# VHH binders against Band 4.1-like protein 4 (epb41l4a), part 18

Target 1, 289 residues: Band 4.1-like protein 4 (epb41l4a), of Danio rerio (Zebrafish) (Brachydanio rerio) (o57457r11to299)
Amino acid sequence: FYCEVLLLDESKLILTTQQQGIKKSTRGSVVLDYVFSHVNLAETEYFGVRYCDRSHQTFWLDPSKTLAEHKDLIATGPPYTLYFGVKFYAEDPGKLKEEITRYQFFLQVKQDVLQGRLPCAFNISAQLAALAIQSELGDYDPYKHTAGYVSEYRFVPDQKEDLEDSIEQIHKTLLGQVPAEAENNYLAIAKTLEMYGVDLHPVFGEKQAEYFLGLTPVGVVVYKNKTQVGKYFWPRITKVYFKETQFELRVLGRDCNETSFFFDAASKTACKNLWKCCVEHHTFFRMPE
Below, E stands for the ipSAE of ESMFold2; O stands for the ipSAE of OpenDDE; V2 stands for 0.75 times the mean of E and O plus 0.25 times the DockQ between their complexes.

## First folded at step 8 (VHH)

Design j2 (from i4 with A50V N58Y; framework vhh_8pnl_2; at its last look DockQ between E and O 0.80; V2 from the best seeds 0.00; counts 0 for: unsure alone 61.1 < 65)
Fold by ESMFold2, look of step 8:
Structure j2 (fold): chain B 289 residues (1-289), chain A 124 residues (1-124)
Amino acid sequence: as target 1 above (289 residues)
Amino acid sequence: QGQLVESGGGLVQPGGSLRLSCADAGFTFSDYAMAWYRQAPGKERELVAVIYTGGSTYYADFVKGRFTISRDNAKSTLYLQMNSLKPEDTAMYYCAASEGTYETSGTEVYTDYWGQGTRVTVSA
């Protein structure tokens, strides 16, 4: 067995039979434990390892299954590619107990912003990027940070000169913030964005109308035409069910009446993945704040 | 399709205890709601207990307080601890699994796979 685990700091962890004794009969939890130990995490419940099948569908490695039982992973290699990341986004990353946990969240959310998964308005983009550059470069110093220095880094999609000018001006105001402080401030802003911690799954409604279901820290959000058309908090969701390609959410209203919402996924595989992610989110986030 | 295999049945005296197990090699329980059903001679099969993927449970009214359902997903094993057994508990006990089922209400049970059953006889 030979795999590369891509970490959030863009480094790789190589796992093999010869060095770690990992075999196809090894359970996913053992692989996860090697990754968690490598990055020195104690608050591991927020994190997982994902893989992509040959159809480019993504899945979380199941800690209770053997690697062999992950058929779509096994079909892609050897070698195998795994991706470490945040599985369950904390509602308030500032309440995470250890700095290393907050650092990994910072890296994940920074990647989310850069890849366009977490859209930001111009002013928020500038603030976030300035905090990221403060964390990476430290205090602004005109002898170190010559004209155009922001252009050497990428913090947002479509990073144009006007944004880079704003980033530089804000960076100058952040003097004295140490990396951990800047990273915490980054997370404090990012957690307020609409798409923070949203895991989107494409689905279809009546007449093949396209929707997305967003699995979020607070519940399931339904999107139509990139606008929110429904929001169901985890404590109000009483049933998550799938059969073939049909997905069902049953929700308890404030009037104590239950209503079921039905969606179709593109395939049975996509529907089961949506179901599993939804159940895992419900289990993790149902506890009251 | 996996096949579920029950074990742990037998003959007990009233007031006695049994622990039923249900397993299958390679069957991954984490994606399934798991249930115990029973069928006495001449009666319809009836639900005894359910445990869902999230760990919530449901018990039929006749067995609450006497039976406990549990599972070990890493070992792919489902259990039913049966205490204070009565002659009315004499039945064939079946393990059942339902893919794609998760709920908090405990009222809906879907059954995609069945075991062959294990017999429980309480002297009467």
Scores: ipSAE 0.579, ipTM 0.789, lowest interface PAE 0.7, mean pLDDT 89
Fold by OpenDDE, look of step 8:
Structure j2 (fold): chain B 289 residues (1-289), chain A 124 residues (1-124)
Amino acid sequence: as target 1 above (289 residues)
Amino acid sequence: QGQLVESGGGLVQPGGSLRLSCADAGFTFSDYAMAWYRQAPGKERELVAVIYTGGSTYYADFVKGRFTISRDNAKSTLYLQMNSLKPEDTAMYYCAASEGTYETSGTEVYTDYWGQGTRVTVSA
C-alpha cells in the first residue's frame, strides 16, 4: 500500500505498509493521525484529508471507515493521492488557539486564493499577497528585493505585472510585521471575503436550472448564476435528506413553519457526498462558537 | 445487503437495567441514522429512539430519560442503555438503519434495514 499526502506547504508525506503499517484494512483515522502528527496539529477538528475519484469528484476521508471501504479511492491507485486541508473553516481564524493551526489556515487560504476558489478584487489580492510576502521574506530590503522580486511568486490566477507592482509597493509598508502577525492579518482580511470557507456543490433546481449550494461556517448558501439567492443559518436547518439524486433541505422560517427545498445532484454519489458534507457542517457549526 | 443483529435482551425485574447492542454488517454504518423500535404483544411497532449521523438524538415520550441511545462508529455498533425498566417496556426490540436521514428533532425515519429483534421481558 502506497499513499502520497500532499501538504499545504507543498511538501509530500509518503505513507506505506512498510514504514507505517498502512493497509487497505487500516482505518481512515489512522491515516489522519499520521498526517496530523506530521504537521504537529493539536486542533485537528478543523482539518481532514481529501481525495479525488476518477471523475475528479472530491471526497473527505472518513475516519471511521477503512481505506478499503473508500471504494472510489481504491479505484484510483496505487499510488493513492491524498490532500491535507482545512475541512471546517473557522468563522474567525484569529480566535484559533494554536499558532500552528492558524499557520495551516493561512496556507490553506493562500492556496484557495491561488487556485481561484477564493476570488478577490485587485486591491484585496495585492494586500493579501503583500502579507504573504512579508511572512515569507520578512521586511522589504532594497538591497535584497530588487524590482520584480515579487514575480518569482504566484498568488492569484492569471497574475499580471500590475498586481506584482502593487504588491511590491504594499510590502514596503509592512515593515516590522513578524510572520505570525502577517499571517494573522492575512486571515483577518480573507475571512471577510464572500467565498471564504464556502464548499460549493453543483445542483439543479426547478426546471433543471443550475444552482450551487455553498456549505459555510454560518449556514447553507444558495447561488444561482453566481448570485446569492438564499442563505440559511445552521440553527434554522432542521432536516437534511437525500434519496437517489434528490437532496432536501428543510428550513425553519421566522413564522415557525418549516419549508423544504429540493435539489437534484448529477449522480447518487454526488448527492450522498453533498448530504454527508452538509451533515458534517451542520454538526460542527450548529452550536455557536 | 446490510444486516443488523441485536443482542442484550432478557428477563429483568421492574426497576432493573439492560443494555442492548446492535451490530451491523454489509453497509457503511457511519452514514446511517440508527434507531431502536419495539413491539409489544398485540401492539404496533413504535419508535423508541434515534441517533442520527453526527450524534443528535431523539427519544419517544415514554422514554422519559430512562433510556440512552449511543453509537460507536468504529465498532459499527448501536447501543440502547435501558434503566428503570417497567413491565410496560416488555417487547421485542428491533434495530433499524436509515440512509440519508438527518434531523435535529424530527421523528421521520425511513428504515432501510431491520434486525431480527431481541426480546426484553420486565416482570416481577
Scores: ipSAE 0.553, ipTM 0.820, lowest interface PAE 0.6, mean pLDDT 94
ESMFold2 (binder alone), look of step 8: mean pLDDT 75; pTM 0.768

Design j3 (framework vhh_8pnl_2; at its last look DockQ between E and O 0.69; V2 from the best seeds 0.00; counts 0 for: pae E 4.5 > 2)
Fold by ESMFold2, look of step 8:
Structure j3 (fold): chain B 289 residues (1-289), chain A 123 residues (1-123)
Amino acid sequence: as target 1 above (289 residues)
Amino acid sequence: QGQLVESGGGLVQPGGSLRLSCADAGFTFSDYAMAWYRQAPGKERELVAAIYTGGSTNYADFVKGRFTISRDNAKSTLYLQMNSLKPEDTAMYYCAASEGTYETSGEFYTDYWGQGTRVTVSA
């Protein structure tokens, strides 16, 4: 057995039979524990390890199953590639108990912004990028940060010169913020963005109309053509069910009547994954705040 | 996916205990909600206990704390520990599995049934 676990800091953790005793008969929980120990996490409940199948569908490694039981993972290798990341996005990452947990959230959200999964307007992009560069480089220093220095770093998908100029000007105003402060300020802004912590799943409604279901820290959001057409908070969701390719979400409405919404996934595999992710979100986030 | 196989039934005295098991190498139990049902002669099949994918449990009122449902996902095995057995507990006991059930007020939507194991409680 040979796998690479890609970490959020762009480093790799190599797990092999020869070095760690990891075999196909090893439980997913053992792999997770190696990763969590490596990054020094205590608040592990927010995190997981993902893999992609040959169809580019992503799945979370199941801690209770052996690696061999992850058939879609096993079909992709050797070598195997795993991805460490945030599984459940805290609604307020500033309330996370340990700085190392907030740091991993910062790395994840920075990646989400860079990869376009977390869209943000120009002014927000500039603020976030300036905070990221303050965390990375420290205080602005004209001996180290000559004109155009921002262009050597990537913070957003389409990083043009006008944005980079704005980033530089904001960076100069952040004097004295230590990395942890800048990272916390980054998260405080990012948590307010519409797509923060949203796990999107494509589904179909009547007449094969295309929707996305967004699994979020507060509930399930239904999207049609970039437009939110429904939002159902976790406490009001009373049933999450699937059979074959059909997904059912039953919601207690504000009128105290229950309504079921039905969607089709592209395949049974996609439907089961949507269901499992939704159940796991519901279980994690149904605690009141 | 294979067939669910129950075991552990038998004849027991009132007040005694039995431990029922349900296994199948074809199921990944972590993906399923699981339940025990029972059926006495001439009666409808009734839910005894359920354990959902999230780990929560639901028990029929007649259990009154005497039975405990549990699962070992690593061994793909479902258990029912039955204590303080009464003659009224005499029935066929069935393992049930659901691919997509999540706890929604104690409901269980059975997709697959076992063949059953007989429990007889008599003096």
Scores: ipSAE 0.121, ipTM 0.575, lowest interface PAE 4.5, mean pLDDT 88
Fold by OpenDDE, look of step 8:
Structure j3 (fold): chain B 289 residues (1-289), chain A 123 residues (1-123)
Amino acid sequence: as target 1 above (289 residues)
Amino acid sequence: QGQLVESGGGLVQPGGSLRLSCADAGFTFSDYAMAWYRQAPGKERELVAAIYTGGSTNYADFVKGRFTISRDNAKSTLYLQMNSLKPEDTAMYYCAASEGTYETSGEFYTDYWGQGTRVTVSA
């Protein structure tokens, strides 16, 4: 049995039967423990390991299931490729207890920006990137950081020279910030972005209209044509149900009446995944942080 | 397809206790809401207790704190601790599983049934 776990720092953790005793009969929790230990995490509740099936659908490794029971994972390998990441985004990452936890959040969010999962305006992109540079390189030094030094790094999709120039200018203003401070400032900005911590699931509504359900730290957000058309906080969600490809979200209104919203997923597998992710978010966030 | 197997039933005196168990096979236990039903002779099957994926529970009115439903996801096992048993509790007890049910309002949609375990309360 051979697994490759991609970490947020872009390094790989190799897990094998020979070295770690990992087998198909091994529970997901064991794999998670190895990964968490490797990155020295204490606040493990925020994190998980995900994988992609052959159709590129992403799933979280279930700690209670054996690897063999992850049939869609087993069908992909060997090698079995896993991805370490933030599963539940803290509403305020600045309140995380451990520096290493915040660092991992920083890496995750930085990746989210880079991969386009977390869109941001030009000025925000420049600020975030500058903070990332400050964390990585430290203080600007005209002898070390010659014109164009930012071009060696990637921070956003389709990065252009104008952004790089802006990043360089901002970096010059961040003198004195230690990495932890820069990272905290990075997260302080990122958490205010609309798509921060949003787990998107494509669905269909009435008349096959396309929607996205976003699972967030505070609740479920409904998007239609990239416009938010609904937001339901976790405490108001009284029922989450799926059958076949149909997903039901029941919400308690202010008038004490319950309303059910129905959506269709592309497949039963996708629907179940949506349901599971929703349930896990609700369980995790139903209590205030 | 999932399979549920109940155990722990038997003959007990009034005021006695029993612990029922239900073991699953063939599905991911942690993803299912679980419940206990019972059916007495000549009566309809009725819900006794339910436990959802989030850990919330629901009990029938007749339970009145006498029974406790619990689950062990690691063992894929559902339990029903029954205390202060009464003759009226005599019935066939069934384990039930519901896929994709997460609720706090007490509804339960059964997808799988066990074969049942008989509980007899008699002096």
Scores: ipSAE 0.387, ipTM 0.745, lowest interface PAE 1.0, mean pLDDT 94
ESMFold2 (binder alone), look of step 8: mean pLDDT 77; pTM 0.780

Design j4 (framework vhh_8pnl_2; at its last look DockQ between E and O 0.39; V2 from the best seeds 0.00; counts 0 for: pae E 9.1 > 2, unsure alone 63.1 < 65)
Fold by OpenDDE, look of step 8:
Structure j4 (fold): chain B 289 residues (1-289), chain A 123 residues (1-123)
Amino acid sequence: as target 1 above (289 residues)
Amino acid sequence: QGQLVESGGGLVQPGGSLRLSCADAGFTFSDYAMAWYRQAPGKERELVAAIYTGGSTNYADFVKGRFTISRDNAKSTLYLQMNSLKPEDTAMYYCAASEGTYEVTGKWYTDYWGQGTRVTVSA
């Protein structure tokens, strides 16, 4: 058995039968423990390991199941590729207990921005990138950081020179910020973005209209044509159900009546995954942090 | 189509113990929440215990720590360890499986039912 775990710092953790005793019969929790230990995490509840099946659908490793029971994972390898990441985004990362936890959040969110999962306006992108540079390079130094030094880094999709110039200008203003401070400031800005911590699932509504369900720290959001058309807080969600490709979300209204919303997923697998992710979010976030 | 088969029922004296088992066939056991129900003569079927895919458990109030539900995904088997049995525990015990239900009130949609195993507690 051979698996590679990609970490948020872009390094790889190799797990094998010979070195760690990992087998198909090994429980997911054991794999998670190795990964968490490797990155020195204490607040492990926020994190997980995910993988992609042959159709590029992403799943979280279930700690209660053996690797063999992850059939879609087993079908992909060897090698088995896993990805460490934030599973449940803290509403306020600044309230996390440990610096290492915040650092991992920083890395995750930085990746989310880079990969376009977290869209940012130009000015916000520039600020975030500058903070990231401050964290990595420290204070601006005109002898070390000559014009164009930011071009060696990537922060957003389709990064252009105008953004890089802006980043350089902002970096000059961040003098004195230590890495932890810069990272905290980064997260303080990022958490205010609309798509922060949103786990999107494509679905269909009535008449095959296209929607996205977003699982967030505060509840489920419904998007139609990139516009939020619904938001339901976790405490209001009383039932989550799926059958075949149909997904049901039951919501308690202010009038104490329950309303069910129905959606269709592209496949049974996708629907089940949506259901599972929704249940896990509900369980994690239904109580205030 | 999935099938559940219960075993382990029988006659036991008050204060005795039984261990029920439920074996599955025809579906992916690890993907299902599992539960034990019971039905006494003349009474409605009631939930005894449930165990979810993540391993979390829920027990009826009358259990009071006497019963333990567990599962072995590798063996596709559900268990109910019943200790300190009482005459009031006499019933037909059913195994149930549910794939995609999650309700805060604890209500289930059951996909599969077993045929049941009889438990009789008598002196």
Scores: ipSAE 0.245, ipTM 0.625, lowest interface PAE 0.9, mean pLDDT 93
Fold by ESMFold2, look of step 8:
Structure j4 (fold): chain B 289 residues (1-289), chain A 123 residues (1-123)
Amino acid sequence: as target 1 above (289 residues)
Amino acid sequence: QGQLVESGGGLVQPGGSLRLSCADAGFTFSDYAMAWYRQAPGKERELVAAIYTGGSTNYADFVKGRFTISRDNAKSTLYLQMNSLKPEDTAMYYCAASEGTYEVTGKWYTDYWGQGTRVTVSA
């Protein structure tokens, strides 16, 4: 067995049978423990390891299953590629107990912004990028940071010169912020964005209308045309069920009456994945650890 | 594919305790809601306790805090700790599993049943 685990700082952790004794009968929890130890995490409950199948569907490695039981992973290799990341986004990352945990969250959210998963308006993009530059480069120094220095870095998908000028001006105002402070300030802004911590799943509603279900720190959100059209908080969700391609979400109203919402996924595999992710979110955000 | 196997039943005096276990190495319990049912002689099978994939539990009213359902997903094992046993608890106890069900308050659908383990509380 030979795999590479891509970390959020873009480094790799190589796991093999020969060096760690990892084989197809090894449970996912053992792989996770190696990764968590490598990045020095104590607050591990927020994090996981994921893989992509040949159809580009993403799955979380299940700690209770053997690697062999992850059939869509095993079909892709060897070699195997795994991705370390935040699985459950803390609603307030400032309340995380350890700085290393907040650092990993910062790396994840920075990636989310760069890859367009966390859309930001111009002003917010400039502010986030300036905080990221403050963390990476330290204080603005006119002898080191000559005209155009921001262009050497990428912070957002569409990084134009007017944005880069704004980033430079804000960077100049951040003198004295140490890396950990800048990273915490980055998270404090990013946590307020609509798509922070949202895991999107495409589904179909009535008349084959296309929707997305967003699994979020606070509940399930229904999107149509990038617009929120429904929101169901975790405490009000009483049933999550699937059969074949049909997904059911049952919600308890304030009058104690229950209503079920039904959606279709594109395939049974996508439906089961949606169901599993939804159950895992409900468990994490509703139950004490 | 999986077969559920119960163990831990037996004879016990009133007020005593038993711990029932249910295992199947072929199941990844994290994908299944699990439950204990019982059937007394001449009675219908009834839910005793359920533990859902989300970790929520549900107990029948007659349990009244005497029983505790739990699971160890790493060992693929379901447990029922039964305390303060009464003669009316005498029954066959069955393990049940359901894929695709996650309910905090709801009804149960069963995909798989075990063969049962007998619990007898002497009068």
Scores: ipSAE 0.011, ipTM 0.358, lowest interface PAE 9.1, mean pLDDT 86
ESMFold2 (binder alone), look of step 8: mean pLDDT 76; pTM 0.772

Design j5 (framework vhh_5c3l_4; at its last look DockQ between E and O 0.66; V2 from the best seeds 0.56)
Fold by OpenDDE, look of step 9:
Structure j5 (fold): chain B 289 residues (1-289), chain A 125 residues (1-125)
Amino acid sequence: as target 1 above (289 residues)
Amino acid sequence: QVQLQESGGGLVQPGGSLRLSCAASGFTFSDYAMSWVRQAPGKGLEVVSVIYSGGSSTYYADSVKGRFTISRDNAKNTLYLQMNSLKPEDTAVYYCAASEGTYETSGTEVYTDYRGPGTQVTVSS
């Protein structure tokens, strides 16, 4: 058994039968423990390991299942590629207890921005990137950081020179910020972005209209044509159900009446995954952080 | 073949305790919400307790809150119900049930995909 776990710092953790005793019969929790230990995490509840099936659908490794029970993972064949990441985004990452936890959040969110999962306006992108540079390089030094030094890094999709120039200018203003401070400031800005911590699932509504269901730290958001058309806080969600490709979300209204919203997923597998992710979010965020 | 088999039922005095077990096979146990439902003589089925797939969320009927505890061992594919402070009104056939894709905070609409043959619980002086 051969697994490669991609970490948020872009390093790779190799897990094998020979070195760690990992087998198909090994529970997901054991794999998670290895990864968490390697990253030296104490607040493990926020994190997970995900994988992609042959159709490029993403799943979280279930700690209660053996690797063999992850049939869609096994079907990919070795090497089994796993991805360490944030599973539940803290509403306020600044309130996380451990610096290492915040650091991993920083890395995750930085990746989210880079890969376009977390859209940012130009000015926000510049600020975030500058803070990332401050964390990585420290204080601006005119002897070390000559014009264009930011071009060696990538922060957003389709990064242009004008952004890089802006980043350099902002970096000069961040003198004295230690990495932990810069990272905290990064997260403080990022958490205010609309798509922060939103796990999107494509679905269909009535008449095959395209929607996205977003699972967030505070609830479920419904998007139609990139426009938010619904937001339901977790405490108001009283039922999450799926059957075949149909997904049901029941919401308690302020009038104490319940309304059910129905969506269709592209497949039973997708629907089940949506359901599972929704239930896990509901469970996680119903409890006070 | 899917199988659910309850055990642990019996006759107890009021105030007594019982621990029910349900052995499951033939399906991915950890993916299912598991529930205990009961049927008293002359009454319909009542959801007693539900434990959802992750095991962290549970539901209890008001009549059993504080007295019953549901738990599961996914490694053993086993569902449990610890019943304390039993009352005569708890007398019923207790069924183990499995439901896929069900998550409800009210516990009133648990769709049952599979159900065991049941075990008799009698509380009498």
Scores: ipSAE 0.603, ipTM 0.820, lowest interface PAE 0.6, mean pLDDT 94
Fold by ESMFold2, look of step 9:
Structure j5 (fold): chain B 289 residues (1-289), chain A 125 residues (1-125)
Amino acid sequence: as target 1 above (289 residues)
Amino acid sequence: QVQLQESGGGLVQPGGSLRLSCAASGFTFSDYAMSWVRQAPGKGLEVVSVIYSGGSSTYYADSVKGRFTISRDNAKNTLYLQMNSLKPEDTAVYYCAASEGTYETSGTEVYTDYRGPGTQVTVSS
C-alpha cells in the first residue's frame, strides 16, 4: 500500500505498508490518527480526509470502514491520493481552543478563497490577501518587498493588477501583526461570507429544474441560480431519507406541521453521499460541545 | 453478503437484566439505522428501539422506556440492547434489524431491510 496525504500547507505525508504497517485491511480511523498526530491536532472533530473518485466526486474517508471497503478510492490506485481538510466548519473559528486548529482552518479557508469556493468582493479580497501576506512575509519591508512582490503569490482566482496594488497598500498598514493575529483576523472576516463552510451538492427539483443543496454549519440551504431560495435549520430537520436517486428532507415548520421536500440526485452514488454528508452535519451541529 | 447475528438471549427472572448484542457485516454499518424488533408468542412484530446513523438520535417504545438502552459501536459493527428490570411481558424473540437511507429524530417507522435470525428472551419466575 502506497498513499500520499496532501496537507493544507501543501506538504505531503507518505503512508505505506513498510513505514506504518498500513494495509487495505486497515480501518480509515487508523489513517486519520496518523494524519492528526502528524499535524499535532487535538481538536480533531472538525477534520477529515477525503478522496476523489474517477467521476471527480469527492468523498470523506469513513473512519469505521477498511481502506479496501472504499471501493471508489481503491479503484484509483496505487498510488492513492488523499486530501486532509476541514470537514465541519466551526461557525466561529475564534472559539477554537488551540492555535494549531485555527491555523489549519486558516489554511483551509485560504484555499477555499483561492479555488473560488468562497467568493469575495474586491475590497474583501484585498483585505484577506493582505492578512495572508502579513502572516507569510511578516511586516512590509521596502528592501525585501520590491515593486510587484504581491504578483509572486496567488490569493484569488482572478488576481489583477489593481487588486495587487490594493493588497500592497493594506499590507503596509498591518505593521506589528504577528502571524497568528493576522490569521485570526483573516478568519474573522471570512466567517461572515455567504459561502463560508458551505458544502454544495447538485440536485434536481420539479421538471428537472437545477438546484444546489448547501450543507452549512446552521442547516440546509437551497440555491437556484446562485440565489438562496430556502433555508432549514438543523434543529427543525426531523428526517433525512434517500431511496435510489430520491432525497427527502422533512422539516418542522413554524406551525408545528411537518413538510417533506424532495430532490433527485444525478445518481444513486451521489444521492447516498448527499444523505451521508447531511446526516453527519445534522449529528455534528446538533450536538453540544 | 449481509449478515446480522444476535446473541445474549436466555432465561432470566423478573427484575433481572440481559444485554443483547448484534454482530453485523456485509454493509457499511455506520450508514444504517439499526433497531431491535421483538415478537412475543402469538403476537406481531413490535419495534423496541431504534438508533439512527450518528448515534445520538434514538427511539424507545413506551413499554420499555427507562428500562432499555440501545447503543452502537460503529468501529466494531456491533449493536447493543441493555435490558434492565425485565418483566414477563418482555418475553419474545428479539431481532436485530437494519435499514439503509433512514434517519429520523421525532417519529419512527418500521424498516427491516435486513433482519437477523433472532435470539430468545424468556422472563419467568
Scores: ipSAE 0.442, ipTM 0.728, lowest interface PAE 1.8, mean pLDDT 90
ESMFold2, look of step 8: ipSAE 0.440; ipTM 0.739
ESMFold2 (binder alone), look of step 8: mean pLDDT 80; pTM 0.817
OpenDDE, look of step 8: ipSAE 0.572; ipTM 0.808
ESMFold2 (binder alone), look of step 9: mean pLDDT 81; pTM 0.819

